# Ledger of designs, part 1: VHH binders against Uncharacterized protein YDL144C

Scores and structures below are computed, not measured.

Target 1, 356 residues: Uncharacterized protein YDL144C, of Saccharomyces cerevisiae (q07589)
Amino acid sequence: MSRILVIGAGGVGVITALSLWLKKESDVSLVVRSDYDRVLKHGYTIESCDYGRLEGWRPHHIYSSVEDAASAADNQGYNYIVVTTKNIIDGPVNSRVSNIIRPVLEKNKELHGPQLTTHILLVQNGIDIEKEIWAEFPREQYRYTVLSGIQLIGSTKIGSGHISQVGQDHLSCGAFDPQDAAAIQAANDFVRMYSNEGQNFVEFDPRVRYSRWKKLLYNAAINTSTALVGLDVPRCLEFGVNKKSTEIEVFHPAMREIIAIAASEGIIIEEEFITMFTEITRKKVFKPSMCVDCEKGQLMELEVILGNPIRIAKRNGVATPTLSILYNLLVLVQAKLKERKGLLKFDEKTATLVDE
Structure headers, positions and changes below count from the first letter of each chain, unless a header shows other numbers; Kabat numbers aren't used for antibody chains.
ipSAE, averaged over its two directions, is called F for ESMFold2-Fast, E for ESMFold2 and O for OpenDDE. V2 adds 0.75 times the mean of E and O to 0.25 times the DockQ between the complexes of E and O.
[cut] marks letters that were taken out.
The coordinates of atoms that the task and the answers printed are left out; those that the model quotes come from them. Centres of patches stay.

## First folded at step 5 (VHH)

Design s02 (from g09 with S52N S56R; framework vhh_gefurulimab)
Fold by ESMFold2-Fast, scan of step 5:
Structure s02 (fold): chain B 356 residues (1-356), chain A 121 residues (1-121)
Amino acid sequence: as target 1 above (356 residues)
Amino acid sequence: EVQLVESGGGLVKPGGSLRLSCAASGRPFSSYAAAWFRQAPGKEREFVSAINSGGRTTYADSVKGRFTISRDNAKNSLYLQMNSLRAEDTAVYYCAAKYSLTYHWGQYDYWGQGTLVTVSS
C-alpha cells in the first residue's frame, strides 16, 4: 500500500486524509499541530456534504510534527507527501514548503536512496509554487516528482478537531512537469486512490499550468478584493456603484490582466471564464479563503496569488494597473497582520519601520 | 523542434500599416501556441499578442483595436497586421512559439531572430 503523509490539518488537509482513508488503498498519516492533543484523545468531528457525519475519526497515524512523522517512517518511508498548508512566501522562513518537507525528503533519501521516488503533491493556490522545490532539492541528490493539486472545496476548521465541508470535494491532480513520465503516473495513481465514486469528483489534470492560471482569474480578482474589504462576494457585487462598478471596474480588469500574463508565457485562457467566475459565487453568501485568513488574523497567500503573477508580468512586459493596486494595498494589510503577530516592528517615536 | 523566421519589418510613417510574417519550420505549426513580442531600444521586452492552436487571441491593452494576430497552419505561418502605427510602436518584433498541449517552465520555448519596425517621418 502507498504510504501517504498529509501535512496541514485545516479544512482541506483533513478532508484529503479522510477521502484517502475511506478508499482503503493507502496508509494515511496526518500532521496535526495546534489540535494534536485534542485529536489524539477524541479524534475529529467531521460534517461533510460528500462524506457524511463522523465523530471520533482518525487516519491510520497522527503526528505532532513533520519531524516526528519523518522519524516514524521506519524502513518504509513515504510514497506521497501531500502539502495542504497555506503557501506564505513572505512569512517566516521555517514555514516555507521546502523547509516543511525537508525532514521527510532527507529521511527517505537516507533509508531508500534511489529505490524510492517521493511524490510531492502541492494542494495549494498560486503560480510558480513548485519552483522552490526544484531549486532547494537537486534531482541528482533526491529522487522525487512534484504534483499539482487544485481543490475546489468549501471546507473549514470551525473548532479544535472540528471540520465543516459545505462545498463539494473536487480535486484536479497532475504533473507540474508534463514531460516527467513518473510524475504523470504518480498523479494518475493518486487520482485512483483519492476517488470515491458517488461522493467526490477527482480527475487527472493534463494541463497543470493552464488550470492554475485559470483558477487565478478567481483568486487574483475576487479573493484579493474580498480580503481587502472584508465582505463576501454577493455583498461586493451588490454594494458596488449602480450594482455594477465592482465587476466592471475591479473584477473584470483584474481577470483580463491575468489572461494577458498567462498569454505572455504561452497559455491562452478563454475570455468566457471572466463571466463564469464572476457569476459562480454571485448568489453564494460565503467569504473566499484569503478573506477568511485576513479576518482570523492569519497571513494571506499574497505572493503566490498576486506577487508571482506581477513578477511574470514585469518580466514579459504586461501592464498590470489593477492587479498592482490590489497587490500594493494588500501588502499593507499583510504588514498590519505581521505587526500584530510581532513579525514586524514600527517605531512610533521616529515614525519608521525597525530594520533589525 | 521548431525554428521561427520573421519578415515584413521596415520603415513606415505614423498612421501607416505594416504586416509582419513569421515562418515556422521543423515541425507542423498547428499544435503550437504563438505570440508576438517587441523590444524598443533601451527598454524591456513587451508582450504584444498571442494566438493558440485553436485560433483564440489575446492582445496587450496598448495594441487592442490596432493590431490583429492571425495564423495559417497550411503555410506554417503566423502574422501580425499592424494598423494606425505610432512612434511608440518602434521596436524589434519577435515571434515566439510553444507546444500548446504541454506546459513549460517560464515563457515561450522557441523564438525568432526579430524584425525591426521603425515608425518615423
Scores: ipSAE 0.194, ipTM 0.680, lowest interface PAE 4.4, mean pLDDT 89

Design s08 (from g09 with Y103F H104S; framework vhh_gefurulimab)
Fold by ESMFold2-Fast, scan of step 5:
Structure s08 (fold): chain B 356 residues (1-356), chain A 121 residues (1-121)
Amino acid sequence: as target 1 above (356 residues)
Amino acid sequence: EVQLVESGGGLVKPGGSLRLSCAASGRPFSSYAAAWFRQAPGKEREFVSAISSGGSTTYADSVKGRFTISRDNAKNSLYLQMNSLRAEDTAVYYCAAKYSLTFSWGQYDYWGQGTLVTVSS
């Protein structure tokens, strides 16, 4: 039985653990931080459009930290590390994905050396998110693969130990390196273990980088704009000049810039997706995840959604007037959030940022 | 394994037209995404247009409506039809290709040597 560690107990992580648990083909461990005491004593309350209503649910194992989970791995280790936390590369050093997974990856190396391959599944938004893993864990010392998980799901934590899922659980899983046979096999194996026929939709993704650029049509145009203004998608569309300026002068230009950036590295995305992504939430009173994060005072996935695309654009000679202005304004929003959290200090007497 | 050679560059007056060709050798071209880039004197390299293995196309805003990218897999060739040329289109034009399954980040893998297009009065 595959041993799977899910890191991140938000709406996505809990539903991920639930789906794996319901299939009964894996031993599921979940890292629960702020809700640990509640979940340990009472389990989760889950209201799911796919999985029904559950009371007192918990996976096979729960841990309060990644380090505790790593210590509890025994001689078997973890076959999969599923990371569902937000990828905030400009946040605290300890929140970096490589630092989050390090205790588990080190323990797996210690217990099994090159005999156990650890499959790291990043169920996170953005582009170039796998690069940090390749840079931080030399292949001569670690045996692992890196997998992409794209989850189109409407699942939120509405209270301590309480998850509400109103959008279908749709997971696309594939290999970041399309030539890595072990990663391809691991992704297919994960799809089988995750699949619950009649309840969810899960598929193997043969074109990970394409799928990630395609999702950025929504994330880089709509998540970003809504986060900046603090409005849901229908309000952004209706409040525009003549009920058209938002889609024509903000969303569509940003999406076209993403398409041009993707094309500049060999990934061509069909123009019809601009209309599709604009329409999918037009009549749904829904605030995208970045907007919700900002309103809750949590740091945004700014660098993986806008920063990395813009850096690729600069390298490849693609103009990004719309994405760049969204990015630079959201950098200020991110700085405001960092200042509120004590991660950024401003000296009002000198009117300057306190540098390290 | 893919080698790319551009041709068709030259001198043309503003408002004129040119057709650039890129000949590919090595693996069958049908499995590759392909693109045109350009570099004007003293400037950084700029993305112009791309075409997928299936024929879907993308254009930079500066050339949209004026340039047309196309391919002929039987001839292992990529083309760029340039209409309504402007002085600012003056550049060395490069063709580039990427095998869909090649592990790479942020760029094309195979590049030609370039062909000069000069738009002047």
Scores: ipSAE 0.651, ipTM 0.886, lowest interface PAE 1.7, mean pLDDT 90

Design s09 (from g09 with Q107H; framework vhh_gefurulimab)
Fold by ESMFold2-Fast, scan of step 5:
Order: C-alpha cells, then sequence, then structure tokens
Structure s09 (fold): chain B 356 residues (1-356), chain A 121 residues (1-121)
C-alpha cells in the first residue's frame, strides 16, 4: 500500500486526503497546522458536492508538522509527498516548497536510499514551480520524481476543521519531465489511487507545461484583477465601462500576453480559450483564490502566477504591458499584506522602507 | 537532429511585402511546433509568431494583422508572409522548432542562422 503524505490542510489538501482515503488504496497522512487541536479531537466537518456530508472525518494519520510526519516511529518513509500549500516565492524562506519537503526527502533517503523513489506531487498554481526542487536536491543524492497536479476545484475552509467544496474535484496529474518514465508511471499510479468513479474526475496529463500555461489564462488575468479590486468575477464584468471594458481592455489583453509567452517557448494555445475562460465564471458569483487570499490577509501566489511569466517574457522578447501593470500594482498589495503581518517595516518619520 | 535554413530576406521599402522561408531537414517537420523570432541591431531577440503541429497560430501584437505564419509539412518548410512592412521591422529573422516530446525548459530546441530583412527607402 502506498504511503502518501499530504502537506497543506486548506480546502484542496483536505479534499485530496479525503479522496485518497475513500479509495482505500493508500495509507494517508495529513499535515494540519492551525486547526490541529480541533481536528485531532473532533475530526473534519466536510460539505462536498462530490463526496457528500461527513462529520468527524480523519485520514489514517494526522501530524502538526512536516518534521513530525517525517520522524513518526511507525513511518518507513513516504511514496508520495502531495504539496497543496500556496507557493509564495517572495514569502518567508521556511514557506519555500523545497524547505517544506526537505525533512521527508532526508528521512526517505536515510530509510531506503536508492530502493525507494519519492514522488513529489505539486498541486499548486503557476509556471516553473518544479525548478527549485531540481535545483535544491541533487539527483545523485536523492531518488525522486516531480509531478504536476492541476485542480479545477472550488474548495475552501469556512471554519476551524470545516471544509466546503462547491466546485467539482477535477485533477489532472502528469510528469513535469514528459520523458521521465518513472515520473509518468508514478503519475498514472496516482491517478488510479485518486480516482473515485462517479464522484470525481481525474486524468493523466501528457502535456503538463501546456496545461499550466492554459490555466494561467484564467489565473494571470482574472485571479489577479479580482484580487486587485476585491470583487467577484461577475461584478468585474458588469461594473466595467459599458459592461465591456474589463473583458476587452484587461482580461483579454492579459490572456493574449500569456498566449504569446507560451508560444515563445513552443507551446501554442488556441485563441478560442480566451472566450472560454472569460465565460466560464461570468454568471457564477465567485471570488478566485487570489482574491480570497488577499481578503483574508494572506500572501498571494504572485511570483508563480505573474512574476515567472513576466521573467520568461523578458528573456524571450515578448511585450507584457497589461501583465506588467497588474504585477506591479499587486506587488504593492503584497507589500501591504507583508507590512500588516510584520514581515515588512516602514519608518514613517523618515518615509523609507526599513531594510539593511 | 533538425537543421533549419532561412531564406527570402532582403531590402524592401516601407509598406512593401516580403516572404521568408525556412527549410527543415533531419526529422519529419510535422511533429514540431515552429516559430519566427527577430533581432534588430543593438537590441535583444524578440518573439514574432508561432505555429503548432496542428496549424494553430500565435502572433506578437506588433505584427498581428500584418504577418502570416504558415507551414507545408510535405515540403518540410515554414513561411512568414510579411505585409505593410515598417522601418521598425528591420532585423535578422530566425526560424525555430520545438519537438513535441522534448522536455520543456522554456526554449526552442533548434534554431536557424537567420536572414536579414531591411526596411528602408
Amino acid sequence: as target 1 above (356 residues)
Amino acid sequence: EVQLVESGGGLVKPGGSLRLSCAASGRPFSSYAAAWFRQAPGKEREFVSAISSGGSTTYADSVKGRFTISRDNAKNSLYLQMNSLRAEDTAVYYCAAKYSLTYHWGHYDYWGQGTLVTVSS
């Protein structure tokens, strides 16, 4: 039986653990931080459009930290590490994905050496998110693969130990390196273990980088714009000048810039997807994840959704006037959130940022 | 291995037209995405246009409506039809190809040597 560690107990992470647990083909461990005491005593209350209502639910194992999960006496290592946390490159160093997973990779290496390959599944938004893992963990010393998980799910934590899922659990899982046979096999195995026929939709993704660029049509244009203004998608569309300026002058230009950046890498995305992504939430009163993060005072996945695309654009000679304006204004929003959290300090007497 | 050779560059007056060709050898071209890039003197290389193996196209905003990218898989060739040329289109034009099963590190796999296009009276 595969041993799977899910890191991140937000809406995505809890539903991920639930789906794996319901399939009964894996031993599921979940890292729970702020809600640990409540979940340890009472389990999760889950209201799911796919899985129904559950009260007092727990996976096989609960840990308060990744370090505790790695060091548990009965653990012989983990076959899969599923990372569902926000990927905030410009946040605290301890929140970097490579630092989060390090205790598990070290423990797996100690226990199994080359006998066990650890499969790292990143269920996170953005482009180039796999590159820091390859940079930080020399393949000569660590046996692992890196897998991509793309979720089209609407799942949020609405209270301590309380999850509400209103959007279907749709997971695409594939290998970041499409020529890595071990990664391809691991992705197919995960799809099998995650699949619950009649309840969710999960598929193997043979074109991970294509799928990630395609999702950025929505994330880089709509998540970003809604986060900046604090409005749901229908309000952004209806409140625009003549009920058209938002889609014509903000969303569509941003999406076209993403398409051009992807094309500069050899990935061509059909322009019809601009219309599809604009229409998909037009009549759904819904705030995308970045907007929700900002409203909760949580740092945004700014660098993986806009920063990395813009850096690729600069390298490949693609103009990004719309994405750059969105990015630079959201950098200010991010700084405001950092200041409120004590991560950034401003001296009002000198009117300067306090840095050394 | 794929080798790309551009041709068709030259001197053209503003408002004129020019057609660039890129011949591919080595592997069947039909499985590749292909693109045109350009580099003006003293400037960095910029993206111009791309076409998928299935024929879907993408254009930089600066050339959209003026340039048309096309391919002929039977002739292993890529083309760029350039209309309404402007002085700012002056550059060395490069064709590039991406194999569909190549690992994605954010670059094209194969590049030509370039062909010079000068837009001047």
Scores: ipSAE 0.648, ipTM 0.880, lowest interface PAE 1.7, mean pLDDT 90

Design s11 (from g09 with Y99W L101S; framework vhh_gefurulimab)
Fold by ESMFold2-Fast, scan of step 5:
Structure s11 (fold): chain B 356 residues (1-356), chain A 121 residues (1-121)
Amino acid sequence: as target 1 above (356 residues)
Amino acid sequence: EVQLVESGGGLVKPGGSLRLSCAASGRPFSSYAAAWFRQAPGKEREFVSAISSGGSTTYADSVKGRFTISRDNAKNSLYLQMNSLRAEDTAVYYCAAKWSSTYHWGQYDYWGQGTLVTVSS
């Protein structure tokens, strides 16, 4: 059986662990941080549109840290590390994905050497999220592959040890490097282990970068706009001038800019997806993940959803007037959240940011 | 090896039209995208338009409705029909093609030498 470590016990991470556990083809370990004591004593309460209602559920193993999971006595190593935490590049250094997974990669290298290849599956939003892994872990020293997981799940943690899933568990899994045969095989193997026919939808993704740019039509236009104003999608659409300004002047221009950026690096996205993504939540009263993060006082996935796309646009000569306004205003929102957390300091006597 | 050669550039008056061509040699066009970029004097390179192997197209807002990109894979050729030309369209136009599934740096794999388009009275 494959040994799988799921890092992140939010709505996505818990359902990921549950799906793997239900399939009975892997040994599932989950890293649970803030909810560890509650989950250890009482398990999870899960209300899932795909998997039903569960009380007292636990995966095979629960750890309070990645370090503990890596250091478990007589550990056989992990075949997969599934990272479901938010990717906040501008956040604390110790929360960087490369730093989070390092204990597992070091332990696997120490104990198993070339006998074990670790498959790192990033179930995270955004573009260029894999580049940090390749930069931090030279492939001549570490045996690993990097896989992309795109979830359209709609799952949230509504209380300690309590998960509510109202959107279908839809996972697309593929290789970031489309020429890496080991990564392609690992992605296909993960799809098989994750799939629960009749309950979820899981597919191998042969075009990872295409799929990530396509999802950014929604994330870069709608998650961002809703986070900025604190409204759900239907309210944004209905509250616009003449019930049209939001989609015509904000969502659609942002989406067209994403399409142009993708095209500037060889990925063509059909313009019909602008309509599809605008309509998909028009009548669903819920807030996208970035909006929820902002309202909870949590840092947003700003750099991987807007920052990296805008940097690619500048390199390739693509104008981004709408995305740049959204980005620069959300940088201020992110700074407000960082200041509240003590990550930024402002000196009111000099009216200046304290440089460190 | 692969080589892309642009042609069809020249001097045209505002409001006029030009058709640019790009011929590929060394390899047939693959299932990947092809594109046009331009660089005006003293400015950075700018994206103009792209086309997929299946014919789906994307345009920069500045040229949308005026320019039309097309391809003929059997002739290994890429085209850009430029209508209602403006002084601001003056630039060296480059064709670019992707022949690899590599994710490496998100760039087109091959580039032409460029063809000059001057829009002036």
Scores: ipSAE 0.689, ipTM 0.889, lowest interface PAE 1.4, mean pLDDT 90

Design s12 (from g09 with T58Y; framework vhh_gefurulimab)
Fold by ESMFold2-Fast, scan of step 5:
Structure s12 (fold): chain B 356 residues (1-356), chain A 121 residues (1-121)
Amino acid sequence: as target 1 above (356 residues)
Amino acid sequence: EVQLVESGGGLVKPGGSLRLSCAASGRPFSSYAAAWFRQAPGKEREFVSAISSGGSTYYADSVKGRFTISRDNAKNSLYLQMNSLRAEDTAVYYCAAKYSLTYHWGQYDYWGQGTLVTVSS
């Protein structure tokens, strides 16, 4: 039975743990931070469009930290580390994905050495998110694979220990390195363990980088714009000049720029997806995750959704006028959030950013 | 080990046409993405056109309707047909090819040496 550690107890992480637990093919551990005491005493209240209503639910194991999970008394190690936390590479160093997973990777190496391969599944938005892991953990010293999880799920934590899922659990899981046979096998095994027939949709993803660029048509155009203005998607579309300017002058140009960047890498995304992504939430009163993060005063996944695409565009000689304006305005929004959290200091007497 | 060799560049009058070829020596490309880039004097490298492993094509707005990318996998060759050439098309043109469509680093594995295209009267 595979041992799986889910890191991140937000709407995505809790539903991920629930699906694995319901399938009964894995031993599921969940890292719960701010809600730990409540969940330890009362379990989770879950309202799921796929899995129904549950009260007092818990996975097999709950830990208050990644370090505690890594040092658990059973000493079996973890076959999978599923990371569902926000990927904020311009945030605090301790929140970096590589730093978050390090205790587990070190403990697995200590206890099992080359006998255990750890499969790291990143269920996070963006492009180039896997590069940090390969840079920080040389393969000669660690035995691991890196897997991509892409999901279209509307799941949020609406209170302490309370999860509401209103969008179907749809997960695509594949290998970041398409030549890594062990990663391909691990992804297929995860799909099998995650699948609950009639309740969710989960599939093996043979084209991870294609899928990530494709999702960026939505994330880089719509998540970003809604976060900047604090409006849901239908309001952005209806409030535009003649109910057209947002779609024609902001969303579509941003999406076309993403298609051009992907094309410069040899990945061709059909123009029809611009229409599909614009229409899919046109009549759904919902705020994308970046907009919700901003409203909660939490840092946004800015670099993995806009920063990295723009850097790739510059390297390959692709113009990004729309994405660059969105990015530079959102850098200011991110700085405002950092200042409010005490991570950035401004001196009003000199009117300058306090460096260091 | 693959080497890309470009040919077909030269001097042409505005409104003229040129066909660039890029021949791969060594290992065959049976299903890999390939692209054309260019670099004008004193400017950064610019993406021009790409063809995917499945044969889908993309053209930068500056060349769409005038340039056509194609390949012959049996001959290990990539082509760029350039019509209605303009002074602003003057550049060194580079071909590039990948091992895989899903190459996660966004880099091409092979690059040609470049071929100069000059459009002037």
Scores: ipSAE 0.729, ipTM 0.897, lowest interface PAE 1.2, mean pLDDT 89

Design s14 (from g09 with A33Y L101T; framework vhh_gefurulimab)
Fold by ESMFold2-Fast, scan of step 5:
Structure s14 (fold): chain B 356 residues (1-356), chain A 121 residues (1-121)
Amino acid sequence: as target 1 above (356 residues)
Amino acid sequence: EVQLVESGGGLVKPGGSLRLSCAASGRPFSSYYAAWFRQAPGKEREFVSAISSGGSTTYADSVKGRFTISRDNAKNSLYLQMNSLRAEDTAVYYCAAKYSTTYHWGQYDYWGQGTLVTVSS
């Protein structure tokens, strides 16, 4: 029986743990931070369009930290680490994905050495999110694979220990290195363990980098724009000049720039997806995750959604006028959020940023 | 492996047209993704257009509607039809190709030597 550690107890993480738990093919551990005491005592209240209403639900094991989960690992270790936290590479160092998972990788190495391969599944937005894992964990010292999870789910934590899922659970899982046989097998095994026939849709993703660039048509154009202005998608479209300027001058140019960047590295995305992603939420009063993060005062996944794409564009000679304006304005929004959280200090007497 | 040789560059007036060709030798070209890049004097290399093995295309915004990328797998050739040429299109044009590689290897594995396109009166 596979032992799976889910890190992140937001809407995505809790439903991920629930789906695995319902399938009864894995031993499920969940890391719960702010809601730990409530969830340990009362479990989760879940209202799911796929899985129904549950009261007092908990996975097999609950831990208040990754360190505690790692320490509690018996001599079997963890086969999968599922990371559902926001990937904020410009945030605090201890919130970096590599630092979050490090206690588990170190413990698995200590307990099993080369006998256990740890499968790290990143259920997070963005491009190049896997590269820091390879950079931080030399393959001579650690045995692991890195897997991509792309979720289209619509699940939100609406209160302490309370999850509401109104969008169907759709997971695409694949290997970041498409030629890593162990990663491909691990992804297929995860699909099997996650799938619940008639309740969710889960598929193996044979083209991870393509799928991630494709999703960036929405994330880099629409998540970003809505976060900047604090509006849902229909309002952005309707409030534009002549009800057209948002899609024609902002969304479509940003999407075309993403397509050009992907193509500069050998990934071709058909232009029909520009129309599809523009239309998919046109009549749904919906605020994308980056807009919600900003409104809650939480740091945005800015670097993995815009920063990394723009760096690739610069390296490959792709012009990004629209993405660059969005990025530089959102850098200011991110700085505002950092200042409010005490992560950035401004001295009003000297009118200067106080260095860390 | 694949060797790429560009041809068709030259001097054209603004508003004129040129057709660039890239001949591939070595392996059959049909399995390759192929692209055109360009490098203007004193500037970094920039992406122009790409075409998949199945024929799907994409273009840099600066050339969209003016340039057309195409391929002829039977002739192991890649083409770039350039219309409505502008002074800013002046550059050395390179064809590039890639096939099955690991994720960690380069994005385009094979590059030609380049062909010069000059747009001036």
Scores: ipSAE 0.216, ipTM 0.684, lowest interface PAE 4.6, mean pLDDT 89

Design s16 (from g09 with K98R L101G; framework vhh_gefurulimab)
Fold by ESMFold2-Fast, scan of step 5:
Structure s16 (fold): chain B 356 residues (1-356), chain A 121 residues (1-121)
Amino acid sequence: as target 1 above (356 residues)
Amino acid sequence: EVQLVESGGGLVKPGGSLRLSCAASGRPFSSYAAAWFRQAPGKEREFVSAISSGGSTTYADSVKGRFTISRDNAKNSLYLQMNSLRAEDTAVYYCAARYSGTYHWGQYDYWGQGTLVTVSS
């Protein structure tokens, strides 16, 4: 049986652990931070459109930190690390994905050396999210693969130990390096262990970078804009000048810039997807994840959704007027959130930033 | 490996047309995504247009509706038909290609030497 550590106990992470647990092909550990005491005493209350209603549910193991999970008394190591936390590369150093997973990779190396390959599955938005892992963990010193998880799911934590899932669990899992046979095998194995026929939709993704650029048509244009204004998608569309300015002057230009950036590195996305992504949410009243994060006072996945695409655009000579305005305004929103959390200090007497 | 050679550049008046060609040698071109980039004097290189191995196309906003990218796999060739040329289109134009079956490093793997296009009266 594969030993799987799920890091992140939000709506996505808990449902991920539940699906794996229900399949009964893996030993599932979950890192639970803020809800740890309640989950330890009472388990999770889950209301899922795919998996039904559960009371008092727990995976096989729960830990209050990644460090505790890595140091667990059983010393067996982990075959998979599934990271479902937000990827905030401009946040505190200790919140970087590479630093989050480090205790597990170091412990696996210490105890098992080359006998255990750790498969790191990033169920996170954005482009170039895998590169930090390869940079921080040289393949000569660590035995691992990096896998991409693209999840379309409407799952939210609505209270301590309480998860509500109203959108079907749809997971695409593939290898970031399509030449890595071990990663391809690990991705196919994960699809098999995650799949619950008749309840979820899970597929192997043979073109990870294409899929990630394609999803950015939505994330870089719509998640970002809604986060700036604090409105759901239908309100953004209806409130625009003549009910047209949002899609014509904001969403569509941002999406076209993403298509041009992807094309500048050899990934061609059909322009018809601009219309498809705009229409898919026109009549669905919901706030995308970045908008929800901002409203909850949580840092946004700004760099992996806008920062990295804009850096690629600069390198490849693609103009990004719309994405750059969205990015620079959201940098200010992110700074506001950092200031509220004590991560950023402003001296009102001198009118200057103290520490950045 | 693939080698790329551009041709068709030259002097043209504003409003005129030019067709650039890029000849590929080595591997069959049909498995490659291909693109045109340009670099104006004193400016950084910029993306112009791309075409997938399956024929899907993308254009930079500045050239959309005026330029057409196409390929002929039987001739191992890539083309850029440039219409309604403007002074700001003056640049060295580069052909680029990426093999679809390899890991994507965030860039095209193969580049031509460039061909100069001057739009002037």
Scores: ipSAE 0.492, ipTM 0.831, lowest interface PAE 2.4, mean pLDDT 90

Design s23 (from g09 with W105Y; framework vhh_gefurulimab)
Fold by ESMFold2-Fast, scan of step 5:
Structure s23 (fold): chain B 356 residues (1-356), chain A 121 residues (1-121)
Amino acid sequence: as target 1 above (356 residues)
Amino acid sequence: EVQLVESGGGLVKPGGSLRLSCAASGRPFSSYAAAWFRQAPGKEREFVSAISSGGSTTYADSVKGRFTISRDNAKNSLYLQMNSLRAEDTAVYYCAAKYSLTYHYGQYDYWGQGTLVTVSS
């Protein structure tokens, strides 16, 4: 059986662990931080539209840290590390994905023989998220592959040890490097182990970069705009000038800029997706994840959703007037959140940012 | 082995039209995306337009409605029809093609040497 470590015990991570556990083809470990003591004693209460109601549920193993999970593997590593945490590049250094997974990769480097390759599945939003892993862990020194997981799921933690899932579990899994045969095989194997027929939808993704750019039509236009104004999607659309300005002057221009950036690197996205993504939540009173994060005082996935696309645009000569104004205003929102958390200091007497 | 050669550049007056061609040699390019980029004197290279293997097109906002990208797979060629030309369209125009699914994302695999388009009175 494959040994799988799920990192991140939010709505996505817990449902991920549950799906793998229900399939009975994996030995599932979950890293649980703030809820560790409660979950260890009482398990999870889960209300899932796909998997039903469970009380007292636990995966095979629960650890309070990645370090403890790596240590407990003891001469055996993990075949998969599934990272479901938020990817906040501009956040604290210890929260960076490369630092989160490091204990497992270092432990695997200590293991004897070439028998184990660790498959790192990033179930996270954004573009260029795999580049940090390849930069921090040279492929000649570490044995691993990097896989992309794109989730369309509505799952949230509504209390300690309590998960509510109201949107279907839909996962697309593929290889970031389309030439990496081992990564392609690992992605196909993960799809098989994750699939629960009649309960979820999971598929192999042969076009990872295409899929990630396509999802950015929603994330870079709608997650960002709603986070900036603190409104759900229907309110953004209805409150616009003549009930049209939001989609015509904000959402659609941002989406067209994403399409142009993707095209500048050889990925053509059909314009029909602009209509699809504008309509998908038009009549659902729903706040996207970035809006919810901002309202909870949590840092946003700003760099992987807007920063990286804008840097690619600059490199390839694509104009981004709409994305750039959204990005620069959200940089200020992010700074406000950092200041509130003590990660940034401002001196009101000198009216200057305190360096370091 | 794969080589892209642009042609059709020249001097044209504002409001005029010009058609650029790009001929690919070495391998058929019908299965891959292709694009036009341009670089104005003293400026950085900018994206103009792209076309998929299936014929789906994307345009930079600055040229949308004025330029049309097309391909002729039987002739192994890519075209850019430029209408309503403006002084700011003056640039060297480059043909680019993606010929692989390897880890080269963020870049096109092959580039032409460029063809100069000058829009002036």
Scores: ipSAE 0.690, ipTM 0.892, lowest interface PAE 1.4, mean pLDDT 90

